# VH-VL binders against q24567r46to312, part 1

Scores and structures below are computed, not measured.

Target 1, 267 residues: q24567r46to312
Amino acid sequence: EPRACIPDFVNAAYDAPVVASSTCGSSGAQRYCEYQDHERSCHTCDMTDPLRSFPARSLTDLNNSNNVTCWRSEPVTGSGDNVTLTLSLGKKFELTYVILQLCPHAPRPDSMVIYKSTDHGLSWQPFQFFSSQCRRLFGRPARQSTGRHNEHEARCSDVTRPLVSRIAFSTLEGRPSSRDLDSSPVLQDWVTATDIRVVFHRLQRPDPQALLSLEAGGATDLASGKYSVPLANGPAGNNIEANLGGDVATSGSGLHYAISDFSVGGR
Below, numbering starts at 1 at the first letter of every chain, in headers, positions and changes, except where a header shows other numbers; Kabat numbers aren't used for antibody chains.
F, E and O stand for the ipSAE by ESMFold2-Fast, ESMFold2 and OpenDDE, each averaged over both directions (binder to target, target to binder). V2 = 0.75 x the mean of E and O + 0.25 x the DockQ between their complexes.
Where letters were taken out, [cut] stands.

## First folded at step 1 (VH-VL; framework fv_tarlatamab_arm2)

Design T2
Fold by ESMFold2-Fast, scan of step 1:
Structure T2 (fold): chain C 267 residues (1-267), chain A 125 residues (1-125), chain B 109 residues (1-109)
Amino acid sequence: as target 1 above (267 residues)
Amino acid sequence: EVQLVESGGGLVQPGGSLKLSCAASGFTFSGYAMNWVRQAPGKGLEWVARIRSKANSYATYYADSVKDRFTISRDDSKNTAYLQMNNLKTEDTAVYYCVRHEDFGDSYISYFDYWGQGTLVTVSS
Amino acid sequence: QTVVTQEPSLTVSPGGTVTLTCGSSTGAVTSGHYPNWVQQKPGQAPRGLIGDTSNKHSGTPARFSGSLLGGKAALTLSGVQPEDEAEYYCALWYSDHWVFGGGTKLTVL
């Protein structure tokens, strides 16, 4: 601190406005599902009921691990549907991180992109890509670092199915000039933003091998490559459906995007 | 195997009261939600009330047409669900069915699977 | 108030295919309405066929299927049998209560 001539980094997203393109229960009562211990648990969301609402405003409130609040998207009805979260910082910030805390037991994102704007949302540029299939979905190699010649370009990070609870992006990590930021106008421009937009492209499917390990009345639709499994409370007729060789795309899956916290380190 | 047997129906005058019982057997009663659904003579089905299991705090739900007049309850020790009907109206005349419903968390992934044979309630002067 | 609408009657030939629909006065029917289908034959108590849009009750014949079609819940019978002649009711959930449709009388001729 005795040498401080620049403000310390803070959570620039705190109390910042967030707009979601999709929120569970905004078009009438809807069902969403969580997957825990190979068990499917489904619940109702309804934006007209305070006890069953999961609004985007909860993303930038106080983050308390003892009292988790979540935003939930509407259930995805087909593959390829995307959902966006747009956060306005209000002024230009030098960003050091963007962190999305995943809602407990919620389906995990497979593919997503973080965009930034330096002109209050008039134009957007890619900031960071995440995917288990970087080349297939975004045409980019999975990389941990950049060269000196491309420090202004977004990377794609491999998002294998982890048991981790967050998606974290460090803006300067893996960029050679990060240690001499004051001498790099390119990198200073790279980390500057007025707005952040998160675009969710795909959800991770439930583990097909784990689903196949469950027995007792499981059924396979051979023509579609789908398999259904009974749940632990199975008399309910409550089954998980999955494509053995592809994406899970059943209307009853309750798959959705869910985030408990959206934080941005900036100054 | 699953059986639901309704009883307590009969003739009652408008403004009167009647209590229906549903005796369940062949399944673990305490783990299921129970519904009452009625059918007026020559008419369609109308949902009346629902009570969830202990795991869901015995939460109760009522159709607007019976709210504040009917009370659904259960006694898990006797494997029995009840419908207390007060201030009966001519429009309440119907066969009342006891219907089992799965009670899986906060989930509505279930159907009106097993129905009793029904008990007739006639409200007439 | 909320009204759930079904076709009053439909006729299908044995071996044919027929689709019954279930619509809501509130707008499009979604999975959040947990569409249920119940069959009632003359002089008998009703029996459950399908819940949560497309989930079959144990004992529901393979020829029955549930779906969402054009903003409505749908019950499709493929290869209809004479014993399928019955009244079919749908039920939709609205946050804290169920609403049954008026029923569809299916005649198999």
Scores: ipSAE 0.000, ipTM 0.398, lowest interface PAE 18.0, mean pLDDT 78

## First folded at step 4 (VH-VL)

Design J11 (framework fv_iluzanebart)
Fold by ESMFold2-Fast, scan of step 4:
Structure J11 (fold): chain C 267 residues (1-267), chain A 120 residues (1-120), chain B 107 residues (1-107)
Amino acid sequence: as target 1 above (267 residues)
Amino acid sequence: EVQLVQSGAEVKKPGESLKISCKGSGYSFTSYWIGWVRQMPGKGLEWMGIIYPGDSDTRYSPSFQGQVTISADKSISTAYLQWSSLKASDTAMYFCARLGYSSGYAFDIWGQGTLVTVSS
Amino acid sequence: EIVMTQSPATLSVSPGERATLSCRASQSVSSNLAWFQQKPGQAPRLLIYGASTRATGIPARFSGSGSGTEFTLTISSLQPEDFAVYYCQQYYNWPYTFGQGTKVDIK
């Protein structure tokens, strides 16, 4: 039962402090919506009500499949509203992975960046980019490969290709010196961190059928590349307005970031 | 409770040396950055520098590099701000503050301040 | 270094009125912005961090908004204890920098 040269990994994030820049219901009751199978379901969040609260501290608790707990951001109100999750590991770790488990039926992130700090939060370096528009938003090529000359560079991964319930980043994957990490100070520095910060930049456009549900009806302005639909069970005048090319930019959409687990493999 | 307690007011003459202190209690002293802030009479706040006591990593604001020394003693949970030769322009209130992780990496706990007066 | 500019320099308001304070950064600081309150003879007190999150124990009448280069602190119904100097501070890049302060004074 010998295990070869693979070191034991622990979840370095377990019970670690995590802080969110935005949490649903922190300034009074708010409406958030989930989009699944061409349908929209909206609910209320309120941080003063334990039954309707979705705090960030639930992200680093025990991952229980029978009782999924979620953190939810406040609903996005427009373009440019970034939401951040920051996790303190407390000491330096060599990191092997960072994984974010998406909350069931929650809107998916379109663009986000994982940053790391090696100085307990004073400065931050890009660790991994994720986007459907790597070049436009981050100036990075999609499907970037890394050679020995640049193996300490952050890459950008396309988030739209597989239909997955999680966002996963393997720190050493595709880096030539990973086979001999002890002989690469550059790569040792690359995987070392004291803190991890996730910055959400954009949400993926919901299924158009869910936005245009049979009960709601809707209006599309083809000349401007936008569409508008009334919210189901909302009063007249509450509409979702979005660009047909991706972004949804209205406070009535209930679109938000939601994560059920934040895990970090380290030693 | 989490507290930062600073040393008492000082009255000095130009050219004298001075070392003021900031003692942390109620938390793991070696796990948080501590910074020093100057406030000249009737003026605003300015960062001087910060130290991580766990590894003595020290960062100075450019205008204070070489003017002061920041240090920490882990055994007594105390950070220090030191001048080798005071100038009249060093007359100010000096605050220490802790960088809080639960407060989004903002400085959440502050000392009461140490008034330093330098006059001939 | 990043320069923080606050406006107005002085804001005269009556108790119960709304006060709106502005802070501008010379370059984007994302949401790495904090607001502090300082009363005469006292240390600064953290009010808001991450541009919009209230610190523990801070009354609901205080709210922050903004991202990038433009930020606002709002006090929805000013109380007598709220007359103080308010500072914004960026913590996006070292050296961290404060604005010049906005003095909120009684009308």
Scores: ipSAE 0.230, ipTM 0.653, lowest interface PAE 5.5, mean pLDDT 82

Design K5 (framework fv_alirocumab)
Fold by ESMFold2-Fast, scan of step 4:
Structure K5 (fold): chain C 267 residues (1-267), chain A 121 residues (1-121), chain B 113 residues (1-113)
Amino acid sequence: as target 1 above (267 residues)
Amino acid sequence: EVQLVESGGGLVQPGGSLRLSCAASGFTFSSYWMNWVRQAPGKGLDWVSIIYPGDSDTRYADSVKGRFIISRDSSKHTLYLQMNSLRAEDTAVYYCARLSGYSYGYGMDVWGRGTLVTVSS
Amino acid sequence: DIVMTQSPDSLAVSLGERATINCKSSQSVLYSSNNKNYLGWYQQKPGQPPNLLIYWASTRESGVPDRFSGSGSGTDFTLTISSLQAEDVAVYYCQQYYSTPWTFGQGTKLEIK
C-alpha cells in the first residue's frame, strides 16, 4: 500500500543517559548564584540532599512535577574551565534539532560548541558553534552563508544579543539540499549521529551592579537574600570596574552553567 | 532581643594599630550585611566600611582604604575592624550597624552604642 | 563620590511649629530599574546612636510618628516635621546608599526656640 514510510521525528533524547563533567554539590556543599535584573540571589547545592541537588539525569527525563528542574555545573573558577554534557542516543538517528532550555535566572553562556559522533563516542566533529566572538575564538564568520560547497560544515551563531530562553540549533536550516534530503547523501551524513556533546567554554559576565549588589537576608529567603544597590555610573565609579576582571574565580560570584532541558529531534 | 555591642576602643599613638569587635545577638548574624560608621567628637556621621554576609565582598571609605580591614566570624557572631597606621583624624566613636533588607529599604536599622578610639601622643 | 549637602546647618523652631530640613546629592540617587530613591534619614539624640527614620526617601520606619515625612526625588530631598515636640531635639542626617562609598550629609541640628 502507498503509505508514508518515513516515521515522525520524536525527542530522541528522552530517557537517554546524560553525563556531565561537573555538577554543583558533587564535591560537598557549594554556593551558586542566580541573576535577575540587577539583583543577585545565592543558594546552596549539595548532591546528598534531594532538595539541593541538580543532576544531569533530570535533563532527559519525563516531567513528573510542575516545577522547573535544572542541572547546574559547579561554580566556574576560571574562564579556561570547560564543562561538558554528553548525551548518548544509543543508535543512529537522523537529527532535525538540538535544543538546550536555559535554567531561569541562571548565568548565560557566552561561548559553546555542539559536537556530534557517529561511532558511539570514539570520534567527535563540530556540529554548531555559538559565541559573541565567532571569528576571534573559533575562526568562523558570525553570519555564515551556506551554499552547496559547505552545507556539511558547522556554522557559528552570534550571541551578542541576550539569549531569549534557549539555545536552539536546526540541523537543516539554511542548507540548500534540505528540501530534498533523500537525494543528498552529504546532508544525510551531516544529520546522522549516535551521540551529542555540548562543551561550554565561557559565561556571559553579569551586570556589574548585580555582581556588587548587597545580598542581605530578608523578606523572601533569609539564607540567600536578593537585594541590590546600584553603583555610580561611568568610569568615575571608584575602581569598581578594575576589580571585576577576576570575579568569576571568587567563590562569592556563584557563576555556573545551568540547563533545564536537553531535547533532540530525531528519527 | 536584637543587639549589637562594640568593644576594643582605647587610646593609641599615631602609627599604631587597634582591633574593634562587635558582638551580635538576637538575629541570624550570618544573613546580614554589616557596617562600621564613625563619628569624631562634635562632628557628623562618617561611613567607614561594609561587609557581605559571606565575607568575600568588602567596601571602604577612601580615607581608610588600605589601612582598615573589616572581617567577620559567623560562628562567633562577631564583626571586626582591624585598624592599622592610625592617624589623629581617625579619632572617633565607632559604631557597628546592621543593614536591613530590600523590603525595609536597606536602612541601618540596628546600631550598637559605640566604642571610643582616641589617636594621640 | 556622591556628596550630600544639608541645609540649614542649624534650625530653631517653636513647639508645635513645622520644621523643614533639606538635602541635596551631587548625583541622582534614583534607580531606574525599580524607581526607588536610595536615600534615608537618621535622627541622633545627644549621647545616643543614630535611629533610622525614613528609607526609600519617603517611607517611614516602623514606630516613627506620622509627623515625620520625607519627600523629593533624584537630587533634592526634604525631611518635614509637621508639629515639633520636645523629644524631636536632635541632629538629623540624610544618607545615600546608591553608590559606594556611602555618604552622609553634614547634619542639621534641630533645637527649640
Scores: ipSAE 0.000, ipTM 0.406, lowest interface PAE 14.3, mean pLDDT 80

